# Designs tried in a protein design chat: VH-VL binders against C2 domain-containing protein 2 (C2cd2). Part 26

Target 1, 194 residues: C2 domain-containing protein 2 (C2cd2), of Mus musculus (Mouse) (e9q3c1r45to238)
Amino acid sequence: EPDELRRRESDTLLSWILTRDSWGNQWQAAWVTALNYEAEKRGGPLRLSFQKDPRPQSLQLTVEKVSSVVKSTQEKVVICHVVGETLQFLVSAGPASATGSECQLYDVHLSPFHLKVEFHMEEKREDIQIRWSFTHVPETAIKIQPQAPGEKQALGVNMLSEALEDLFKHLVNAASPSVFLSTKPTQVKEAQSL
Key: E = the ipSAE of ESMFold2; O = the ipSAE of OpenDDE; V2 = 0.75 times the mean of E and O plus 0.25 times the DockQ between their complexes.

## First folded at step 14 (VH-VL; framework fv_patecibart)

Design M3 (from L4 with heavy chain E107Y; at its last look DockQ between E and O 0.06; V2 from the best seeds 0.00; counts 0 for: pae E 12.6 > 2, placed apart)
Fold by ESMFold2, look of step 14:
Structure M3 (fold): chain C 194 residues (1-194), chain A 125 residues (1-125), chain B 107 residues (1-107)
Amino acid sequence: as target 1 above (194 residues)
Amino acid sequence: QVTLKESGPTLVKPTQTLTLTCTFSGFSLSTSGVGVAWIRQPPGKALEWLAHIYWDDDKRYYPALKNRLTITKDTSKNQVVLTMTNMDPVDTATYYCAHEYYDDSGYYTGAFDIWGQGTLVTVSS
Amino acid sequence: EIVLTQSPDFQSVTPKEKVTITCRASQSIGSSIHWYQQKPDQYPKLLIKYASQSFSGVPSRFSGSGSGTDFTLTINSLEAEDAATYYCHQSSSWPLTFGQGTKVEIK
């Protein structure tokens, strides 16, 4: 019953935030930025570069658990556990010395995917910071496949796929993307300067 | 350069299965970012999206019609095929196939930039 | 399912005058809206993608604006060949949906 009350509050907050005008563009960009940062920071012989997938994405997120609500005098944080059906990334991979034109493109799918989502509010700010991180669970299936036919990898297809899967798991578990959403209405002045 | 053309029967009886073929040139469905969609338009009515297939074989269907629709591709023949079962007079429409593309920079188009000429399919006894 | 509602349904306009067509989405779709022109007995043609980006070969009199839920297609100086039905289309979420159309005629 206490869990149900926290779930209702989190569902309402998620619904309100998801209707903000800037959500769709910022969400995926934050993922790509955070993953590329982690890829560059970790380094190694295999270079990964993440790219946006412009296809429509499902935003059908389900609150599975509300783990806690953290509050302070001047700052409020709401934390919840969210699950979705499928998450997709486009990834360019190749040797660290390779240029973009000689890298191989891969489709990476995670299904289902689990996130820990934090909503940070500060008393004087007119925006909300949303931070999230992957929660890896055994049910999450990762599928990685090259976009071009044939064997274009330097190594065998099974060996490269396993190495890429392990590296991808490491990067998504290390990344903590965030978005700032304005609590103010979209203004005509900003629309004219688009 | 890029062209699409719909082909198939123009008259179908109720309950029959419609099979439409989209034959295209100037692009390949093996190219990353490329997709082909089917859209229909009943006479005098608005456009209705039906199905999509992408280069990576990701397939999407309009939910209310999902049990009636099948989309497939044959990359070597430059064809996409739509099958729609249990046709009804309300399915009378012009059927279009259309091209959609995006590239490795994460942007190109999420829109239907090139359309076929369309084929009118009439469902009547 | 995201419903796109266009306004007006019909507009009769004197040549060289400005045409404004609106499209309202039932949920926020960012800028993932596209505009098409369809003349009688023709297939649709893309005019504007991502709310405001003109497609190749589209006359400069066509422009688009908006974000979130409210979007506008503008024809700054209507030409005779612009008589057509105009549709908005969202690519933010499955299923993809179109507006009901706005018919523009020459007065």
Scores: ipSAE 0.000, ipTM 0.516, lowest interface PAE 12.6, mean pLDDT 78
Fold by OpenDDE, look of step 14:
Structure M3 (fold): chain C 194 residues (1-194), chain A 125 residues (1-125), chain B 107 residues (1-107)
Amino acid sequence: as target 1 above (194 residues)
Amino acid sequence: QVTLKESGPTLVKPTQTLTLTCTFSGFSLSTSGVGVAWIRQPPGKALEWLAHIYWDDDKRYYPALKNRLTITKDTSKNQVVLTMTNMDPVDTATYYCAHEYYDDSGYYTGAFDIWGQGTLVTVSS
Amino acid sequence: EIVLTQSPDFQSVTPKEKVTITCRASQSIGSSIHWYQQKPDQYPKLLIKYASQSFSGVPSRFSGSGSGTDFTLTINSLEAEDAATYYCHQSSSWPLTFGQGTKVEIK
């Protein structure tokens, strides 16, 4: 029972942390990092570079249906649903041999965003590393559009978009984003006040 | 159009096992994100969630009743089955199966958008 | 488990009046609250999902608001057909739980 209580408290804390506004930014950043990593790792004829969309994000993430398993004193696995409206990225895409000027910039939107996610949490010193992956292939719609609809819309844009979508789906499934959360007493106090 | 229908015995004796079947149409439990739940409602009382099953066969149970509940799915038949052992008169309720909201965009929610009509199960000697 | 407490338990309201039902969660659940309307001998119908999102086909007089622990279902102008029991539901954590219900009757 004590362990269960601790787990519940931990889950509540995690849920709260993941719903914070700051988490959205970290969430996106983590995805960008992970996607770039996977893109580079994969290689191929298309060069992809992900970056955070500077436009205001309507990403309000909610964590639902949290379940957890404690693996060790410093390790916990959490399975939950992450719910949000839209996750946005910018993606520069072009031939691998192309220079930066030959790449086209695309807006990528994942909307709506509701995914079953497994979080791996590991305590590292004063921080908690949270790494996550999808338990299943996401069914979230991926929308890819040129950032500048009027520019460089050559006949091949549709083909590139389709290819990019497939590639993006692959990268998303392969990616394992991670964030570091500071366990400062102030955060815990805030969480407990809820 | 999503539809669900509960079927099973409407009368159960104490200590017996209740088996209810939810037959649904308009969706597939093989689709990622899809979930089906059993929810009961004693006469004149509030709703009580019992169990949930997902497309990936992930299952959740109400903890207080976990040892009595089993939820399974047959995707090919579009059925979800709930078994509840050691029934007691206190378990008398209308039992619903419900579909968790899932839209065509791949968005699913924790809300239950479509329910069966429910089946009243009376536990009596 | 997360306990949802609705208020009031019962409300008798004159048609065209505003109805307000509150749901308080024992802990923060973000926006993971849903509202249902249940009429006698019917299954619960989804009205509002995730605190404020109206479900398809729901009249505009129904609205939801709130975040964290305090949530509100509002019927802007009560109609006779709105006589029912309303439930809040949380999907934030297992086990899923419902409020005790609020019965709205027409005065």
Scores: ipSAE 0.015, ipTM 0.579, lowest interface PAE 7.4, mean pLDDT 83
ESMFold2 (binder alone), look of step 14: mean pLDDT 91; pTM 0.936

Design M4 (from L4 with heavy chain E107I; at its last look DockQ between E and O 0.03; V2 from the best seeds 0.00; counts 0 for: pae E 15.4 > 2, placed apart)
Fold by OpenDDE, look of step 14:
Structure M4 (fold): chain C 194 residues (1-194), chain A 125 residues (1-125), chain B 107 residues (1-107)
Amino acid sequence: as target 1 above (194 residues)
Amino acid sequence: QVTLKESGPTLVKPTQTLTLTCTFSGFSLSTSGVGVAWIRQPPGKALEWLAHIYWDDDKRYYPALKNRLTITKDTSKNQVVLTMTNMDPVDTATYYCAHEYYDDSGIYTGAFDIWGQGTLVTVSS
Amino acid sequence: EIVLTQSPDFQSVTPKEKVTITCRASQSIGSSIHWYQQKPDQYPKLLIKYASQSFSGVPSRFSGSGSGTDFTLTINSLEAEDAATYYCHQSSSWPLTFGQGTKVEIK
């Protein structure tokens, strides 16, 4: 019974965290960071650079089917389904040897977002670090489009887009994004009131 | 086309164990994101979720019945099996297995898009 | 567990009239509500997923709305074939739960 209560509390807290307005921004930023890390790590003939899409995004993430395991007083693992709207990135892609001017900018969209995710939560001082990874290889819809499709490069752009899609899928699967959330006592109280 | 079919005894004595098999086609439980659930419905009553199994063998049970329920899968046979111990007349219901919706785009939901026809299990002495 | 309470339990409606069924969750579930139609001696059929998304093959007269704790299934113009029991279902938290059902009959 005590374990169940703790589990429920953890689940509620996580759910609350993920519903915060700031979560979307942090979520996207975390992905960008993680993707850049993986892209750099992977290397290859294509240089990829991820950045946030400056366009307004309606990313409302919700949590479903939450299950949690308490590893310690400061460490919890949560398995759940994350449901959300479109996650958008900008991706600059070009030859590794190319200068910045030779890179093409693409819009990348993950939509809709319904995935089973494992969250690792660790309390560090006044912060909670949340890392997540997919429990399986996601087959989510990935759309990649040139931000400025030029008529002259339609065929080449399409080929690159396909290649980029595969690469992106790989990077997404390999990435382990993380966020740091500050837990002020007031926030915890708010979470408990939900 | 996704199809599911429940099979098993339609009559069970009190205290006995019910074993139901869901045989399905049109999908594989080896596919990431796929889930199959058992749901029952007493005559004239509401639906009650019992158990859920995922492709990765992750299992969920209705807590009040957890100690009585076991869900397993045989991916090679496209089957999911539910066992329920210590059956009681109150457990008389139509038992359904259902496929959790999974979009080819990789999106899956908690909604059950396809159900078996159900099998009425009567618990009686 | 999350309790889903539907309203009304029963509705007798004249054809072509608008039917409204509500489902209230005991706690916020975002949009993780799904609606099913069940006719006698049939399995439940998915109508609406995630509060407002129509399932494939569902007539346009069916629609869903709501978020958080209050959800609504609407039949804009009731057809005779729509006589059935409707259930809401939440997938937000374990255990999965259903509403008690709303029986819609044709006058």
Scores: ipSAE 0.018, ipTM 0.596, lowest interface PAE 6.5, mean pLDDT 83
Fold by ESMFold2, look of step 14:
Structure M4 (fold): chain C 194 residues (1-194), chain A 125 residues (1-125), chain B 107 residues (1-107)
Amino acid sequence: as target 1 above (194 residues)
Amino acid sequence: QVTLKESGPTLVKPTQTLTLTCTFSGFSLSTSGVGVAWIRQPPGKALEWLAHIYWDDDKRYYPALKNRLTITKDTSKNQVVLTMTNMDPVDTATYYCAHEYYDDSGIYTGAFDIWGQGTLVTVSS
Amino acid sequence: EIVLTQSPDFQSVTPKEKVTITCRASQSIGSSIHWYQQKPDQYPKLLIKYASQSFSGVPSRFSGSGSGTDFTLTINSLEAEDAATYYCHQSSSWPLTFGQGTKVEIK
């Protein structure tokens, strides 16, 4: 099985995505939207609200494994398993009835993190759908640090961190954010498949 | 170990709607590239593909039956549901659900590697 | 819609003899053909995927070949347990289709 050809195709697609301005402007918002959707859908007494980090973040991803799925002569999905060093989310947490000013803000750090990235391509479309989701979440170190007010509460931080970690793992596992990126006419190399 | 099992009524009257549930274990329909299909086999006759649903909620139907079929999934319950409207005696068949196989590289093959045991549905007055 | 035509519809074969089953596609499907075995009153079991790749646990006496429009399933030395109906199936394009089946019996 020559993984090098499939890796070159996925490296090309990943590089193309990482250089698009539309990707840079959309990936964090798409992730925040997907996480908030899952949080509202789940419900419960603890309300989480994910926020876009005001500082731009770029993902530095390393390809771990490549595969592809050919659904038909007109539809192809390229699947990349990638690993990244550190990812940060801003999360507001509090009772479900609380307002934002009554909620505690947290910095949530994931390191390392593993993603499955899918590039959905259809011959008749002028765009590519990129979907991604977490993998290996149990192996990922999750660090939760509160912000003001009350960010230095020792006991509350430890107890809420445990509950928040469990809830965060659930939401991350359930969310599968996606974006559509416009394609320009360019020759695409094929991945080897059987 | 991958397993699938079909459940639903075994006797249906003409014009009624058939609802079949495929309950599976050993895989997740949230896994990229995975699909579940419904295939039927009239007694003593060939296999007929009916419908497909994929992990990304893409759905495919046999064209002649498209207006009678609905396939849905509930990933949290490990279930796929097929609904077929306006049943007719010619729809009497054993109905199977089947899993699509990934190879070691995660390449979709389109082969149905694991099948349920099937459920016979008889359409009779 | 791609029509798969199997030949023969029925074959009665002496034990240890070679069995050959063909499947012809109405248009080119590359190697996107798969073979299934169905014994009486049982569910189908995958034998061969992508024309020639044996599925896990399939005895080596089963082999597949072909590409394009003409495909063959071969049982090199028929055993009593191989009495079954065999189906080809294409995954090249929608809708997915099966051949009409080939019933193999022991003479």
Scores: ipSAE 0.000, ipTM 0.508, lowest interface PAE 15.4, mean pLDDT 79
ESMFold2 (binder alone), look of step 14: mean pLDDT 91; pTM 0.933

Design M5 (from L2 with heavy chain G110D; at its last look DockQ between E and O 0.02; V2 from the best seeds 0.00; counts 0 for: pae E 22.2 > 2, placed apart)
Fold by OpenDDE, look of step 14:
Structure M5 (fold): chain C 194 residues (1-194), chain A 125 residues (1-125), chain B 107 residues (1-107)
Amino acid sequence: as target 1 above (194 residues)
Amino acid sequence: QVTLKESGPTLVKPTQTLTLTCTFSGFSLSTSGVGVAWIRQPPGKALEWLAHIYWDDDKRYYPALKNRLTITKDTSKNQVVLTMTNMDPVDTATYYCAHIYYDDSGEYTDAFDIWGQGTLVTVSS
Amino acid sequence: EIVLTQSPDFQSVTPKEKVTITCRASQSIGSSIHWYQQKPDQYPKLLIKYASQSFSGVPSRFSGSGSGTDFTLTINSLEAEDAATYYCHQSSSWPLTFGQGTKVEIK
């Protein structure tokens, strides 16, 4: 029973962590990294580069329906729903042979953001590595728009946007973002304030 | 109701590969938290865990037999398959597949709550 | 791997007597111990999960206790139908391991 209590407390702590603003920032960063990795891995005729949108985002993430499975003493999987209003990225897209100046920058929005996510948690020394993947992509609309309308948009922005949307969907499904959480006492104090 | 049933050859020659199939009902390996394991028991001896597969396709093997074991799942067929290469008479045992206890409440459950009837596999020339 | 050692290996008990089976782990496993009952020519059945939680349908005469390295399965009043081999199992770390079993016979 003591172990069960600890596990429940851990789950509660995780849920809290996932709702923090700091997590939101890390969440986006992790996605950008993972998407870039997948984009590079995939290759193809289009070069894609993902980056964080510097504009303020209404990324208020909430975690729902949390369940967990212990695979080992240092390994745990947490299944939950991550819900938010909008997730935004910037994507530079252009021909693989093109120079940076030939790439068009797009705003990518996922809305609403409601995903069933599996978090793989592994304890590594004083840190916890969390990797996640989507189990189901619910009805999330992907909106892609050029960030700055310009002359380049006239030459086929719609076709590129459509292609980008499909590619983005693929990359999102393939990506496995990860973050590292420190278990240093400073974070424990925050948890105790709950 | 959760049920599991082992199927495959009951007689294998030495050095041959054993392929066993676990067909189950009452649950899905697409459900988070669910797992299926293979456990064997030589006649008159103790239980020995062999391999485990989770809903997320994560696999675990008994280290001493890792190079001989492969576990796979077909979620659409509700089947888990175990292959074991280079069989030896010492591998003669009743082979069980088992379901990992799953609680919808999200409780930690790692025990084998439901087992198949087992299938006796004899390795003999 | 974690080694589970059960004691005793064999026990002959008179009906209505109390039976105690112990399982010792080679290292601390918290409460990640499970108990199974196996009757001859049958598959193992889960009795106790996580050291002390009774599985559904298990008679109340069965109970489990312990934490860390030392665990106990208790049959408060042995019935004839309880003749079986009992196994402990740990799920704390890979690889999963079982005890060698304790055979309980009716005297």
Scores: ipSAE 0.209, ipTM 0.726, lowest interface PAE 2.3, mean pLDDT 85
Fold by ESMFold2, look of step 14:
Structure M5 (fold): chain C 194 residues (1-194), chain A 125 residues (1-125), chain B 107 residues (1-107)
Amino acid sequence: as target 1 above (194 residues)
Amino acid sequence: QVTLKESGPTLVKPTQTLTLTCTFSGFSLSTSGVGVAWIRQPPGKALEWLAHIYWDDDKRYYPALKNRLTITKDTSKNQVVLTMTNMDPVDTATYYCAHIYYDDSGEYTDAFDIWGQGTLVTVSS
Amino acid sequence: EIVLTQSPDFQSVTPKEKVTITCRASQSIGSSIHWYQQKPDQYPKLLIKYASQSFSGVPSRFSGSGSGTDFTLTINSLEAEDAATYYCHQSSSWPLTFGQGTKVEIK
């Protein structure tokens, strides 16, 4: 016997997954934050700095699986496994000691990509935390292109591209970005129906 | 020339609802990636982002004020409206609307490149 | 919520001297930091976007640097018209937040 409130929450989550969103506002910002956190934590001689891609990008996802987990009397998690066609990042790379001028900007494309998306619902909060991570990363094709196409050829692209690919794979495996989705109060509909 | 201008009451009593209108020209909210934000600044204090609306009607609110704020747009009138309920003297501030920057390279960005002149809203009994 | 802490809150600087303003984020934000100048009784104006990209028409004496959690705005040779309050602003995560501001005066 499904609770009307829980059905409305599930409908909202599924609608959010299946509809267009503003990639550059929430998802990308959270992803950039998580990736940069992992890059800073890892360290190393090659500096990567993930940047928001200023071009708006609508993320089109196909839902493969949906499941639910009840964590406690106060928490519910809905897990969705999704596949997307293309995901892109803007990455600045250079020696860790460099500031500004020596960093090169790259476009990094993943195609296809697989995500596990978790919707964490807690009755004490008026928002839903959405957390996601990559799944099946080894089957994802990664394409790395410098923003200045001639730079790719001048910098020994094969060796740099491979180093960037390996580091990028490591960081995305380690990152677990999250965002908060403000929901309409489900009680508003009940109040309107007085 | 890109411009934004805030309009609305300059004096509001506690508990009343504030409605501010941002009227802009030189750009359109029908353009992909474009947004308008509301930012306030209490006298002598730092800037505080309140809300943002995008061309596709995607909306964002400062969480602590979410239940008091409503942002809407009218693309045909080049207007964005902010409504803030249950005003309190601590909400006394200059309220700005601002455009999201869309630079020469076509980069989408959350930097606020063009601001309105601001309107001081005083909340007092 | 990401807290941006600027240092110093205030500095009085001799003309032609270098001004350095720092902004520290409570967590990594990559290069998603922007700097604004607000002169007395004026609205803020964008100076630097994405840590180091100068906005159109901004004098070359203004520059930005940094990544991750530590960012710097530099005025290499302070001029009289640069007396203002400077704010950093992060766009890496919602909600968008600003630093508390740094007031720069001419000594």
Scores: ipSAE 0.000, ipTM 0.427, lowest interface PAE 22.2, mean pLDDT 76
ESMFold2 (binder alone), look of step 14: mean pLDDT 91; pTM 0.930

Design M6 (from L4 with light chain S93R; at its last look DockQ between E and O 0.02; V2 from the best seeds 0.00; counts 0 for: pae O 3.5 > 2, placed apart)
Fold by OpenDDE, look of step 14:
Structure M6 (fold): chain C 194 residues (1-194), chain A 125 residues (1-125), chain B 107 residues (1-107)
Amino acid sequence: as target 1 above (194 residues)
Amino acid sequence: QVTLKESGPTLVKPTQTLTLTCTFSGFSLSTSGVGVAWIRQPPGKALEWLAHIYWDDDKRYYPALKNRLTITKDTSKNQVVLTMTNMDPVDTATYYCAHEYYDDSGEYTGAFDIWGQGTLVTVSS
Amino acid sequence: EIVLTQSPDFQSVTPKEKVTITCRASQSIGSSIHWYQQKPDQYPKLLIKYASQSFSGVPSRFSGSGSGTDFTLTINSLEAEDAATYYCHQSSRWPLTFGQGTKVEIK
């Protein structure tokens, strides 16, 4: 049936798009944006600001076990597993009343990165807007470490780390990142793989 | 150490229902990300995925056999059960249960890293 | 479903020779391909995960490569103990599927 073929083609295209290297970069950026949004929304005594980790990340994200439900010609829900080794962020944390100089910078690592994710996909012209949320959060270890090892881990750093971990977990669960993906292959090699 | 073991009847009559149990240790199916699959292999033939169950009770079936397959879990017993109805001689195979998870090193194994020894199920009158 | 086609189906190889097994997917699956070794009367053992990552305890002579639709398992120097059937497996999409297998025998 023509509809089935279209669905298959769409699924194949989506799967391919999600496996692109550019996806990884956008993935991280989207997370940073979403986390910042949630952090701001939540408020509280601790101010958190998320940033991309400039260090090379072996963020090889793979999307697996894709299943999809077509809601409309332009809307699709996709459930899949996003797999990666480590997701890294920088997080500036400090009292909400503190000036920028009073904030401590932390490295945050999520490892391993295996998420069951629901993607809401909407076609907008030549792009696909993808918004996702966690259906279930796997046991991802969250490692939080001060970026500057030499700074005297103030006695409060451990407590802050624990608090930060909990807060981070909350923010991650609440976050709904979004990305715009182009459906146009930029490289001939990529197009041939479709 | 992760281990899996298949148990159940080794002989089934045509049209009967096969019930296999996978008993595992070294992991919990309550742990997020964990999955257990059933895979069969007819004698001298290739591997065939049958069903998958996740920690969140999400279930997946091979479409061609979906109407015949049921996979369930008992987390408290560390067991996964596969039922297959209306067995036919063509269903004669070694049935495996396999673990899917990430390893202790933090590396995801999207593959089946640990398998049971398998149980040969013969469908014969 | 994604069809995985292995090549060759069978090969007889002299010890110390290089063995190459290919697996072609009917559609792009990124790197979501895995390789198993199965010896007679044994369960399949994971060799390579995600196209190129060696599983723990796997000898270094085994390697994997490829992306998209074309994947390769390589045994750099075949040992007698490597006589087995090798399967590729994809975890990219439901249903999960395996290749038809490649039987490697020692000449």
Scores: ipSAE 0.047, ipTM 0.681, lowest interface PAE 3.5, mean pLDDT 84
Fold by ESMFold2, look of step 14:
Structure M6 (fold): chain C 194 residues (1-194), chain A 125 residues (1-125), chain B 107 residues (1-107)
Amino acid sequence: as target 1 above (194 residues)
Amino acid sequence: QVTLKESGPTLVKPTQTLTLTCTFSGFSLSTSGVGVAWIRQPPGKALEWLAHIYWDDDKRYYPALKNRLTITKDTSKNQVVLTMTNMDPVDTATYYCAHEYYDDSGEYTGAFDIWGQGTLVTVSS
Amino acid sequence: EIVLTQSPDFQSVTPKEKVTITCRASQSIGSSIHWYQQKPDQYPKLLIKYASQSFSGVPSRFSGSGSGTDFTLTINSLEAEDAATYYCHQSSRWPLTFGQGTKVEIK
């Protein structure tokens, strides 16, 4: 029964956090930033640049496994393994020396996707740090589609798609985005300072 | 089978920097909840906690020694490294690395369940 | 910093007798205390975690009790193999600290 209580607590926490405007406004940008950092750090002949997708996304996450780590009487981390149905990224790809017309824009879809989500909490802090990362599973399908509708297919396109898939897997497995979400309500006095 | 082993110099001159490596197997520091600590024991004296590193790269140091200590990890090599600067004869001790227990019931207890065998480091001219 | 004071520093005890070791914390630490056994020239081994929970493989003659500031390790019937130094350790607050140790010998 401790496992059932812990799962219910984590489902409630996850649901509460994922409905906040601050989360909705930050998660994609944080992910894009983390992915671009890993792409720049790795380097190589193929340049990838992740962009914030203007199309709205809802993650629709289901909890698979929950655990907790208590570092001290004042410090706790709740760890959730979750699965989502579909995740989409917007990615520009081309040779590292190229800019503009030599780069191709791609839609990349992951379905299903698995995450490890950590909720870092400290007594006396007025925020919660949320960190997350991909976990590899064989069932995850990656679909890569170019955005240029009139572009003709060539043999090199098939080879580039395979290279892009491998590179994308590497980057998403390396990235660990995070956000800080405030638990303190905004006061009218502070809001009026501007 | 979780095991840890300390390695490094056994004799260090005063003012030198000590570097100790903890090499482990049977667990990964990329696994959420895992921590590794360094603890020392001067001959005939009590145990003294020095430093701690967690899977999330959270690092903790004994306050009086914080400006002399650096703890790092290399997850790909299953290693944790402790560096201690400006060594003095009073730092002569057996140095241990230890695994921090993660309770499978979902609560951490803070106990050190597996220890390395320890390495004696002597600081003398 | 939380100071752990063990009593006594040393005991010489007849086999089969009960051994009691105390650990007193300078501040309340709830149940976040752990006990270790260290035999000569060996690394410490965990006996009791979180005040009263026996670690796997520990003989039933070892037990722990207490909460708050006063904690006790008990060996109900001392065996020859139990000659060792015993340490308490708190994990409630940083920095982590150990007691000074209690050496138990067979008389």
Scores: ipSAE 0.458, ipTM 0.754, lowest interface PAE 2.6, mean pLDDT 83
ESMFold2 (binder alone), look of step 14: mean pLDDT 91; pTM 0.934

